Miniprotein binders against a7ua95r516to809. Designs and how they scored, part 14

Target 1, 294 residues: a7ua95r516to809
Amino acid sequence: ASLSLLSISDLVPDLQFIFFWMSNAIEILYFIQQKSPAYMQTIELMDDKAGSKESLLSATISANEEAMTILEEVIMYTFQQCVYYITKTLYVVLPGLLDCNPFGTEPSSEQCRRAAGVCVCAVCVMPEAVRRVVSVFQTTSDLLQQYQVHSEIQSQMFAYLFFFTNVSLFNQLIDKGPARGWFQRSRVLQIQASVKILLDWAKGAGHNHLAQKFFAKFCSTVTILASPPQQLSQMSWKALCAEHPSLKPVQLHRILTQYQLMAELGPLPIWQPSSEDEAYIYRTVDLLESFENH
Short names: E, the ipSAE of ESMFold2; O, the ipSAE of OpenDDE; V2, 0.75 times the mean of E and O plus 0.25 times the DockQ between their complexes.

## First folded at step 3 (miniprotein)

Design m1 (at its last look DockQ between E and O 0.02; V2 from the best seeds 0.00; counts 0 for: pae E 20.7 > 1.5, placed apart)
Fold by ESMFold2, look of step 7:
Structure m1 (fold): chain B 294 residues (1-294), chain A 102 residues (1-102)
Amino acid sequence: as target 1 above (294 residues)
Amino acid sequence: TSEERVRQLVEQAKQALKEGRPDEALRLMEEAIRIAKEMGDEELLAHVFHVMAEIMAEHGLLEQAKYFVFRSLRIAARTGNPELVEEALELRAEIIERLLEE
């Protein structure tokens, strides 16, 4: 598989191969576990009769454990490979959400005009940047269902994809936001609307809790930046930290500094960090998030 | 609450192991597993299986420890919590290394 591909559809054959083997490994693992009730009982009751009369039982248990270990490694490796391929396509399309104007002109006025003469619910058009991201998530969901991947693994895959999406969007906003004008209030409201469309997709796909959990840092950032100046200027540092626990002190301080500049609230700092946090607001090594959790 | 009871059982099991009473530690962990399963709290259950694997490994029951650390890994992967996955992978690596030495 080529890592230079920009479209998830070009990766489908590779993903089909990986999902096929991951799903098979999961089913074989569960089958072995269901056929070994004595093994599970022995582990849970460590004092279950000393001294097997037959070495055959010991050899069978050892063979099952070796097979389970190999299958576990296959499942973890294939999961990581799926995430690798999918996140490469996400990394390419995610920055577009920050430049998107969801309140702007509909894609292709002729296409929309033709659909208006018939039921337009079948031709519901997302902004192009949002559509590209949703396409990655929807294709992933369709493949997971096609190969009957266990629902627990499906949830964990989307948890990781949402984690990756959050890190990518947050880092781009913090790192490139000043140069790109993304801290302007009108731009922030556009970003908020674009992300809401994505979150609505996640809710309709049954992943609302995962999206709420793993988009927390980026959503907190956008919520702060979208807040009315009168409301936000009345909140203390401690209250903001409590309302947005996903943000590190250096991150919150950076966001508030940009907000004060863009909202023209004057040069005097409005939000005074607590004494506990004051040591941490300049730790630039903590400003950006890591894509790697190890 | 039931979560507080499970965490208390886990701490009691760790203390029993420190005091050289592994049979009591295993009994306490069996009860913790039962309660955590009934609660459906995945992060708590992953922690309980992780501790069970540690107890088994310290008792020299490395094949059994391998099973419980895999159970912890599967649950940790479902939660999407990277710290739980990292902890489980490190324990699994330690168990496998000790198995290969034997």
Scores: ipSAE 0.000, ipTM 0.093, lowest interface PAE 20.7, mean pLDDT 74
Fold by ESMFold2-Fast, scan of step 3:
Structure m1 (fold): chain B 294 residues (1-294), chain A 102 residues (1-102)
Amino acid sequence: as target 1 above (294 residues)
Amino acid sequence: TSEERVRQLVEQAKQALKEGRPDEALRLMEEAIRIAKEMGDEELLAHVFHVMAEIMAEHGLLEQAKYFVFRSLRIAARTGNPELVEEALELRAEIIERLLEE
């Protein structure tokens, strides 16, 4: 089976079922939380002549605690299943984002509505690779809205999806970038434009805060690589660390080394690590991000 | 037919509630549920639960309304009928909003 044939739309029927159960479990949990205090107060006010009131109260507390635990487990399980299916699809489409050109896309018949020399399609300039990633996020948003999933759970889901996207893109750029030529300035500018499309989508969807938080590492990386040589060469290691706190010393050092190589600045010691950080620039175990760090 | 009988019972239940006879309305709806289950018609059963939820909500019985709309949603999802699912989701949102305001 071809990886290029995987689509978020193929998963919609299964996702609809899981979102339906998640939404209903959340609502039942809220119902118990809202009504339990009133019910317990009613029991406490009962006339207890046979000692049944204390037994009933204890049984009610135990039953409510057990029910809430079960519902929380159902919510967690269904959330994890949704995330699993969505990120599995996302993992397949994300590599294309690093290799596409959003500046000058030839409009396809699918992207343009009329051939009479007038193109009015809203997505004419969006590469297919970027469109596929946006489609995963948009479909997720649509399902959360359709099943009226609580806003807190919506925020948690997009936090994880943005975290996953950031880690995937960062790891691919750092690990495969040298072999793929992705550190060349023209390619970096293309990557910057592509990621801006994702960030603009997130802002439009009401998730700007989450996007700013969870894309910080990849955005810092792209910002450094896209910086003009005159600007970047005037910044000290300490200044770069302060401006890009999401980057670990080994990550920042690798990025700056690639920048220096691509900009043909020669072997000059322009960005000397601080004495405190010098040992950590060789810590290869911290070079790539873990998908389980958050 | 059995389907006509179910729809007749639903309309009689609505009328009984309008006239201040909730006990009779509940008995009529219980009979409608029984017949719909015997028929194995999940779309009809989802509709019966949806109407029950509407009736309960109209009369301020929001806890019961939530229970019935939840059952309607669960059954409607199995039918693959998007109109039934959409109607149930809309009613659920209304009931939950009213419950949160209490």
Scores: ipSAE 0.000, ipTM 0.088, lowest interface PAE 20.9, mean pLDDT 76
Fold by OpenDDE base, look of step 7:
Structure m1 (fold): chain B 294 residues (1-294), chain A 102 residues (1-102)
Amino acid sequence: as target 1 above (294 residues)
Amino acid sequence: TSEERVRQLVEQAKQALKEGRPDEALRLMEEAIRIAKEMGDEELLAHVFHVMAEIMAEHGLLEQAKYFVFRSLRIAARTGNPELVEEALELRAEIIERLLEE
């Protein structure tokens, strides 16, 4: 009940605090890593006058190691907290993406209507369900930039968020798709268009490679389901495996079976798994993706 | 010396700021940045960027101040100036807090 009310906007104050400390810890860690060797060398070159040079060196090494360890823990903790909060908001908005009709006339965002009438900006022309998902990613991007978080950490953050999004959407489509009618061609085309809008945003935000990599499984599934029966029925199991390497045999088999049922096709010998894959199509444990694999 | 000139420009910029002449302060600091770059003195350049960030922050140019303090911090960290790193981190925190309040 309480999770359904959580928007990304509600989490911004908490996220700001976390990003602030994450960014500071990264910069301090970088400083220590770069300067500790030079500082130690300076101590090594000092005359052994007023105190044990060895004692000072040992104390300095120990202090730096302790500081670096603490900073690494802070960075890891803050990163995990950011991911936790952002993925909660994604969990709420992602189901709407599968039900979205991007070809319908949805009203522009209320914020843009108040300022300039009909706004035609890229975000305002997005379907509401897509806009909500994009808003989570955009807010994350804006915060990462605002606090000047190191680029590698930004990339890791988006990699995980795209991974999470792909797993969530894929699992929902495979598990609930038949019952929800998401395997119907008209609905699949809507999903395909919605995902394309999201991928276009990711491209514009500079995350094209990450998006292509981490959405591959969901995109492959949607591509197969969007294929006309006349076209797909001419593709062999081996050809489909080669075209969609991101799909496990059990996943491909499930998709084709559900497609066959939806399209009212009889058994197609051409889709029969190879003798090599026959054992793998029964591994139902591998059907859904795990969130723990990242 | 060029270093003395940079120091003079920084002091003149601070004075111009106190006199309510922010445009002159920025002009003086741009000249200081130019000279520091020509000298190839990264330590001096880091200090100039820090002072530039302070001046900008005092005049409400917080986004620009943020950029300059980050430049100062990055150079100071690379060159091994712990005092300037500390000062830059403090100023960075202040600028970020003020940006969040707007």
Scores: ipSAE 0.014, ipTM 0.247, lowest interface PAE 7.8, mean pLDDT 85
ESMFold2 (binder alone), look of step 7: mean pLDDT 81; pTM 0.771

Design m2 (at its last look DockQ between E and O 0.12; V2 from the best seeds 0.00; counts 0 for: oily stretch 59-77 1.61, pae E 10.9 > 1.5, placed apart)
Fold by ESMFold2, look of step 7:
Parts: structure tokens; C-alpha cells; sequence
Structure m2 (fold): chain B 294 residues (1-294), chain A 100 residues (1-100)
């Protein structure tokens, strides 16, 4: 399948299969952990005149240990497969958040076109690029609920998806932002509005804490870029570090330097890193974030 | 009977694998799984999944084989049949060793 055709809805049948087995594995693991002691007590109460009690107990213990090992592997494997399929879709749709205009009127949108032709009750409320990202998150949430996946695993899934989203958006903004004009204040405000819609989805879905934690780096970047240049230039390096603890020194310095260039505030550095931080502002190996889950 | 048909499909799949036709073996086993599920015969279904794992392992699909032997083990645990549990554990050990 083409990346332009890879939507979350095309992957639903595969995801349903994976979630089905993940949920079953979790339920069986829980059953073994909760019920196994009672079953072993039942065996211990048996009269063992024929010697079969020890054989049955040994087989039960061996089967429990192997089953738990297998189930833990299935849970981890299916979780990783879900993440793989979902993040492939996210990778394709996330760049559109940086290029869309959430303030724009879409007079030819499908729902607005239908309302104008048939009825007036349809409302066009979300930019298409944002809708595609929300659709991935919403479909994931719906599948997790449909298959009754344990809440802890649901939280881990969204923690990783938000982590992935932050890394993808942050890296593209830092890497491509100057060339794409994304550092212009009007563009940054559009990006901020688009991300706000995504954060509102996460809040309504019960994942506000996770989204605030894992989007912090990207949101700090956008907050800096949305700040008026004169106000920002009057803040010390230490004050900026304290307000944006999610940004590494090299990241903060790069953002401020590119912002200064875009705002035409002159070529001389306005923000003076502390002598301690100066050792780290040129470590380009630390500039971009890794997609690893650790 | 439907049980006889499932067992015949399993034997045909084993023969197709021996004759170097693993894709045909897999298709025969998919039909066997479908019939065993319709019957609700848990011990038969555990056996069919066990054979599917063997076929996948010989086809070189070791990760998929690991999944199917897990399905067999889970069903065997539900039935309480120790022979099926032992068979599934033994096959899983063989598959894991080949993955290493």
C-alpha cells in the first residue's frame, strides 16, 4: 500500500486481530495469577493414595509457569505490533499539522457542500489535517475499549503514541522549520491552534496528564516561537531555561537563534547561555529526539 | 462426520508439506480451523492449532508458529488435558530454540 493510501481505517482488520489476542492473553494471564492458588489448594486437598497428586501438581506448576511466560511474550509482541501499525499511520499524517491552516474557511468541504445542497444542519469544525491525526487516536481508543484492554496497557499505548507524536513534530519543526517558513509568527499561531485541538481531544479522552507530559517539548517550542520578539529578548537565558525545562540547552539555543533570524533582530546573539550550558549548546547529537521508547 | 473431515484435512496438509507444497498445507489447515471452530470441539481445535504451528515452523515462519503454539497451549489449559499441554510446551521449546 502507498503511504498516501495508508489510513488507520485500512489497518482496522489487522488491528482488530492483534487487539483480540492481546486482550485474551491479558485475561488468561490474570486468570492464572488469580485462580491458580485456589486450584493448587484443591489438588492439595485431594487424597493421594495412588500418587497422582504429585504428578498433577507438578504438571500444573510447569504449565502455569510456561503459560505465564508465553502470555507475557504475546502481550509484549501484540503491543509492539499495534504500535508499529499505528505509528506508520501517524508518520504519514502528522506532517500535515505543520502545514494546515486551522483558521481557514473551507467553503468546499464535503460536509459544508452537503449542508448547502440538502440541509443546513451539518457543521464543518475541524481542519482535514487535524482530523486525520485525531482519527488515528480516536480509532485506537475505540479499539482498546471495544476489546476491553486493561487500563494500564491503554495508558502505556497512548503514552507511546504521544511520545511518538511529539518526537515527529518536534524533529520536523527543528529540521525543516526555517526552510518551510514555519518559524513565522502567523504560521506558529496556526500550528499552536492545530495542536490545541489535539490536546483538547486528549483531555476529553481522559489522557490529559499523558499528553501534557509527552507533548511538553513541542509545546514549549511553539510557545517560544509564538512569543513577541521584544518580550522574549528581555528574558535571560536562565529564565528561559526555567520556563522550558523540557528543552535541552542545544534545542533551546537553536530555537532562539532561528527565531532571532526570522524576527530580523540582528546577527548578534541576544541570549547569553551560562558558562555551564555553553559546553552543551553545540552538541548537535542532542538536537533531535530519538524515536526509541527509552 | 465433521471431526473425520478435520482430521483428513490435517493429514492432507501434513502430506502437502512433505511434498514441498507449504502454501497448500496452510490453506488446508485454515479450512480445518474453520470447521473445528464451528464444531466447538476444544481438544480438536488445540490439535489443529498445534499442527498449524508445526507447518509454519517448517515453512520458516517461526514467529507466527510461536503464536499458533500459544493458541494451542491456551486451549489445552482450558480443557485440562495434560497430554495436549505437554505437546504444546514441547513444540514451543523447539520453536524458541530455532529462533535463538
Amino acid sequence: as target 1 above (294 residues)
Amino acid sequence: TSEERVRQLVEQAKQALKEGRPDEALRLMEEAIRIAKEMGDEELLAHVFHVMAEIMAEHGLLLQAKIFVLRSLIIALRTGNPELVEEALELRIEIVERLE
Scores: ipSAE 0.006, ipTM 0.167, lowest interface PAE 10.9, mean pLDDT 75
Fold by ESMFold2-Fast, scan of step 3:
Structure m2 (fold): chain B 294 residues (1-294), chain A 100 residues (1-100)
Amino acid sequence: as target 1 above (294 residues)
Amino acid sequence: TSEERVRQLVEQAKQALKEGRPDEALRLMEEAIRIAKEMGDEELLAHVFHVMAEIMAEHGLLLQAKIFVLRSLIIALRTGNPELVEEALELRIEIVERLE
């Protein structure tokens, strides 16, 4: 008997194999694109004594075009396989990020006593749950660099991984957040700090633009929940929607409604849309996001 | 079997090339290609094209070798044989480097 355990480390050998094939397919595709005209010219300059020159040109053109098409399919296939395995691992570790406390769990008394004379924590490590998520991103980055995968493909992969992370976190917060207490102010601040660690990692890795773009929905949600209710009540519904364009009106309405119910800051002003605003709010009906939307 | 006959023809072609009989080697390889095509064995055909590319490259016919290795690669990718794909990519890189 064995425990069902998912770890990015367990997938490294399989991912190395897939990245190897992806890198080779990309390299050959670019070589064919760049060198094909020169080779065609070389064939053209050959002596056509046996009448084979035209057959060689035709065969080379056909082979190069067919090879390019198949190489593109191989690149797509290997990309999808990498994304599948990496996101499957992310799916398991992401929920922990919403339940962790990055503001410092008390260190053991022995660690504190050994640090006596220096008023700092003896061990400064990001929360285990956040570390697990960062490890998936870091391992992916390391493998892409080890196999020298073209930067454009690297960007596409992280765009998808950030998209997946954003959708997963948003859906969990909307679906489970009220029951789990995640809308409480103290928990929202913990979530905000944990997300900042992920965004800081992305910035350090050169993916700041992608992170800002693909985390927008979850970041907007956390920003709203961290905002004072008084500030939110001063805005019109149209202004709120304009401030958070990544949120569908129905999603924004749900977030504000749950926030009013869970707020511990005293009574919240009752905000209600006008009849005209209601039509705008229900312009879209889906509350949760689809993982299939690219 | 027909597969064993193809392998025998390939070995005979390599030997003919070592003995300075490239015309004989080409004829033996053409027969191997014909049999592999008639069998409809795509992976075997890819292997025969790969060997043909090696023979052409050894003989200094790098442009023709490139064509045959590309033919082998296309079949290997279509059939999903990782070993054949790796071998074809490596040979193609070697041939292209010699041309530059």
Scores: ipSAE 0.000, ipTM 0.131, lowest interface PAE 13.2, mean pLDDT 73
Fold by OpenDDE base, look of step 7:
Structure m2 (fold): chain B 294 residues (1-294), chain A 100 residues (1-100)
Amino acid sequence: as target 1 above (294 residues)
Amino acid sequence: TSEERVRQLVEQAKQALKEGRPDEALRLMEEAIRIAKEMGDEELLAHVFHVMAEIMAEHGLLLQAKIFVLRSLIIALRTGNPELVEEALELRIEIVERLE
């Protein structure tokens, strides 16, 4: 009950605190790694006043060794906390993406409605369910930029968030799709359009390669389901495996079986798994994606 | 003066933390750091980090305190100010002894 009210905007103060520490830790770690020899030399050049240069140098070396360990821990901890909070927000908003009708006249964002003019920006014309997902990613991007977080850490953050999003959407589609009618062509086309809006955002944000990589499984599933029966029925199992390498044999088999039922197609010998894949199509443990492998 | 403003912000941040408003404390700290950086006053910036380390230590935030001590130390070493280096190292020892 309480989780349903958590918006990304409510988490901004906590996220700001996390990003502040993350940025500070990265800055110091980078300095120690790159500049440590130079500032140690500065100590060596100091006048030998009442404290031995040797003692100060020894203390500085010891402090640097300890600092490197602590800074790495802080970076890892802050990264994990950031991911935790953002993924909780994504968990709440992602289910709405699969039920979204992007072709409907949904009202413009409340924020743009309050502005005296009809904003026709790409975000304002997005369906509300898509806009909520994009808002999580955009807020994350804005905070990462605001605190000048190193580009590699930004890339790792988005890689994980896209991974999480793909797993969540894929698992929901495979598990609940048949019961909710998401395998119907009209609904699939709506899902495809919604995902395209998200991918277009990711491209505009400079994360095109990451989005293509980590959304591959969900996109492949949607592409197969969106295919006309006349076209898909001409594709062999081997051809589908080759075209959609992100799908495991058990996943492809499940998708095709559900497609066949939905389209009222009889048994299609051309979709029969190869002898090599036949043992794997029954591995139900591999059907849903795991969150633990990242 | 900008220096007086930085000192006021640090005191306000300390007060906000005592009142259980860490978000406001952070905002005030960021403003203090920003102003000190804009002034190009490295000694003032080191002082801000030093005071922030003390604030964090007083609230049991050991890792955060150590980070600010290190930032102060980096400035001290970069500027070649031995007094600031000694002060930062002494503070580090005090923080570790207090929280271990």
Scores: ipSAE 0.017, ipTM 0.385, lowest interface PAE 5.8, mean pLDDT 85
ESMFold2 (binder alone), look of step 7: mean pLDDT 81; pTM 0.772

Design m3 (at its last look DockQ between E and O 0.23; V2 from the best seeds 0.00; counts 0 for: pae E 8.3 > 1.5, placed apart)
Fold by ESMFold2, look of step 7:
Structure m3 (fold): chain B 294 residues (1-294), chain A 100 residues (1-100)
Amino acid sequence: as target 1 above (294 residues)
Amino acid sequence: TSEERVRQLVEQAKQALKEGRPDEALRLMEEAIRIAKEMGDEELLAHVFHVMAEIMAEHGLLEQAKLFVIESLLIAVRTGNPELVKEAFELRLEIIERLE
């Protein structure tokens, strides 16, 4: 119980309630914005006695002027609450992506272990750490579809979730990578494979554009680290900046430094920062990303 | 007292609907709306619109019932009463399911 406080499955009842409120508020807000003519026609079905029809029209006009603001606040509040609940579970499971070996074939679920005599399914092959992250995204997607949340809001939800994932993985890699051995060549290749599984899920879920946009910094980092030394040593600082515009100079410099250490390469003149970037490679305030940037 | 009268009108309207007299139910609800508006009691008004939506749904006017449950929900949200908001959301989902 106390060991799994942040599991996405434990949050489903709360998320169901929040999505229920959000979906209904969104639909009603869109209805008000379009001023449905069917609403006025329904009022015509009522008897027009003693000003009853006029009083209904007056009440709806007054309610709409004030209620639209409240509905917008409800939508924003429920969206923020969903994000907070879901990112809490992501925060717990994301570091495991950096430690996992996706090339293993060991079954990762009890259901698949129980069926080991008959078959192995794709879900059972996925590494446990990747499965935990995919489960959060898949559960979120399933709930958004179940409650028929407007597609634009679904996109905004996944945009933030991918942004959060990128910041969390990048910061963990940069900050803890040396101590955890995550810059070792074999580990980088494992991380790259794990991220590919996650990106494949995002593509299959219809979020490929969002994933490509919001994972750019982490993916650039892993791409550089996974590059063979013979290929990477042929790329100048300027070329690397142009190929990886999502990386700030201090970030690129740190990544290349870690690459040199693990590949046992001496300093390379071709990786010297341009004169324009030279002052910026030591800006430690720019090294880690903020979770507040979206 | 006036709140009790509105609630009595609502219960009488529900009874009239069960007895197959929807025109009388609607007339009673029109009076309930008028009294609730004169009182300025937004929570009571939200309840009255909620019952109106139920009456419309029982009468087979589902598209119209959807509109009146929206009115109840808008008022309930304005009042900040979570019980009224929950009830209105639940009724709206029921109506939408029947329309789908």
Scores: ipSAE 0.012, ipTM 0.263, lowest interface PAE 8.3, mean pLDDT 76
Fold by ESMFold2-Fast, scan of step 3:
Structure m3 (fold): chain B 294 residues (1-294), chain A 100 residues (1-100)
Amino acid sequence: as target 1 above (294 residues)
Amino acid sequence: TSEERVRQLVEQAKQALKEGRPDEALRLMEEAIRIAKEMGDEELLAHVFHVMAEIMAEHGLLEQAKLFVIESLLIAVRTGNPELVKEAFELRLEIIERLE
């Protein structure tokens, strides 16, 4: 597959069409579930002069059962199509979030960042890269509202989008981070600030619970990497595992290795895996996350 | 006249697809759907969706054909007309078999 520049704005007409069909299918499904009993009662009260009443009842029951199955297929199909278009766009724009600077400058320390944010009245700037990601989420929210898609489906959509974003960002950071310099302290602090903008958007949109649940792994990773050396060196392996249960042993070990390298600390001996976890710290099959949910 | 206009639009859409003008065919069918909805004729509306699915399937637009045959089936169920329901189920089976 060839890489192409995708804009969420370019996909809006296609997404509007798909959301239109999804909304219609959901409404028809609820109509059949709610009104089918009333229609059946109407048929039951009909005069059966030609023996057609029983044929009509049988046909209606069979048709309703198959129609409900088909409606569920349409809802699933349109949901998957929306997910496909939206996540394809997200995948293109998400790496930019790891490269952007929401502080307007690149502070070398926490003191410099605080001075820029507090003492000099400098505020976090929403970089174009963060705005592109937020625009994808906002456009999705707007379309779901425009077509009055049921709240449960809306929640499932954002659960998946947050899951996808978390996996994509985590995998990009772990896989590409060393070559891109993303594990450097100044870069990690920029990433942390950018992620906060996404989480703040999610809270404002009514999705705080979903964001807390599905961003846990990436948030844990960034929290560890942003920790001061004095604080992190005092924590045991067991304490880190307890605070970051979303991280697998191989993932935590890799993150701590990168932290040591970037902080110019010595070898890993200060974070010894437990005897139970030793077998798992080299399981490369568990290092990157799968995009398959469940 | 409205029913005749719907049937005329359907025939024009079939011709447009045969001549390689799918955008024009879609526009004509969208107009037919709008008129059928305004008439409140659910059976005619089911027929329009069914024909749209048929011509799209004939021209290899199977994913779109599937969406329109599903709409036709749902409307046919609401009409309670067993013949329309049967026709929609048969077309859906044909489209799914071609997709697999």
Scores: ipSAE 0.000, ipTM 0.144, lowest interface PAE 13.7, mean pLDDT 75
Fold by OpenDDE base, look of step 7:
Structure m3 (fold): chain B 294 residues (1-294), chain A 100 residues (1-100)
Amino acid sequence: as target 1 above (294 residues)
Amino acid sequence: TSEERVRQLVEQAKQALKEGRPDEALRLMEEAIRIAKEMGDEELLAHVFHVMAEIMAEHGLLEQAKLFVIESLLIAVRTGNPELVKEAFELRLEIIERLE
C-alpha cells in the first residue's frame, strides 16, 4: 500500500540531501587530487630542519590518502542511495507506460489545469503515464545540475537508470505481454509511441547515446512486434538476428513464437533458428534480463 | 594573544567590507591567515578561511569563495568540527546557486 503512494516529489528532500553530500565529496576529492602535489612541493622546498620535513611530508601524504579513501566511499555510498530511491520510484510508475494510450485525449495533469492557460509545453501534452516517468528523469536531471554533480557521475547515473528501465519494461513485456494483450499490434503501437516520447526527452536532455544503447533491447522487441505480419513473415531468422543484435536467440525465438500465435500465421520455416542458434533458443535462463549485470 | 589578533583582523576585515574597502579587507584576511598558520591552530585557520569565503562571496568573487570554502571544509573535516563542516557546505550551496 505505502510504496504506490511514493512520488518522486516525496523523495526530493531526501534526494537533495544525498546529492548535496555526493557533490561536496566529489569536489573535495577533486581538490585534494589537484592540490596535493602543490602542497607536497611546498613542503619539499622548506628548509630541511633535522627530521621534521620527512615526517611532515609522510604525515601529509598519509592524511591525504586516508581522506581520499573516505571520500571515495562516501561518493559510492551516496550514488548507490540515489539509485536506490530513484529506481523505487521508477518501479512504481513504469508499469503505467505499457498500458498507456498516447493517442487518447487523456486529461492534462491537474497542475496544468489549474494554471489559467493551457500549457502547451512538451511535458504538458504528454500522456499522464509517460509524464510520470519523464518527471522522475527530469527531477533527477534537475537535481544533478542544481548541485553541480560531476558530468561523469551524471552519465553513470543515467546509464544505470536507463538500464533499469529497459530491464523492467522488457521483462514485463515478455512475461506479462501475452496475457495483457500487449502483443496485439494496436497495443504495441501505443507502447512504441510512448517509448518514443521518452527517447525524445532523453535526446533533448543530452542523453541520446545512452538512451539508444540501454533501451536497444526493449526497442528491438517493440519494433518486431509492431511490424506488419506481411513484412515480418518475409524476414528470415538470420536477417532478424542481424537487425536486432541486442536480442539473445532465446528472446528472439520467444517473441516470434508469441507473434506467430497472436497473428495466427502458423509455423513459419523461414523463422527457424540456424543450426548454430538451435542450442541457445532453449536457454530459458537467458530469457529475462537480470538487474545484477550492471 | 595571537588568537585575539586574528579575531581583531577578521572583525576589521568585515568592517572594511561594509565601508566598501575590499582590498583592505583582503589584506587583513591574508594577515589573519598568516598568523593562524604560524600558530598551527587548524581550527582557527578553518574559521578564517570560512569568513574569507563569505567575504568573497558577498563581493561577487564566487570562484575564489568556492576555493576558500573547500579549504575550510577540508580542515574542518580533518579536525572533527561538524558545525563548521555544515556551515561550509551551506555556504558552498549558496555560492553554487549564485554561479548558475
Scores: ipSAE 0.029, ipTM 0.409, lowest interface PAE 4.0, mean pLDDT 85
ESMFold2 (binder alone), look of step 7: mean pLDDT 80; pTM 0.730

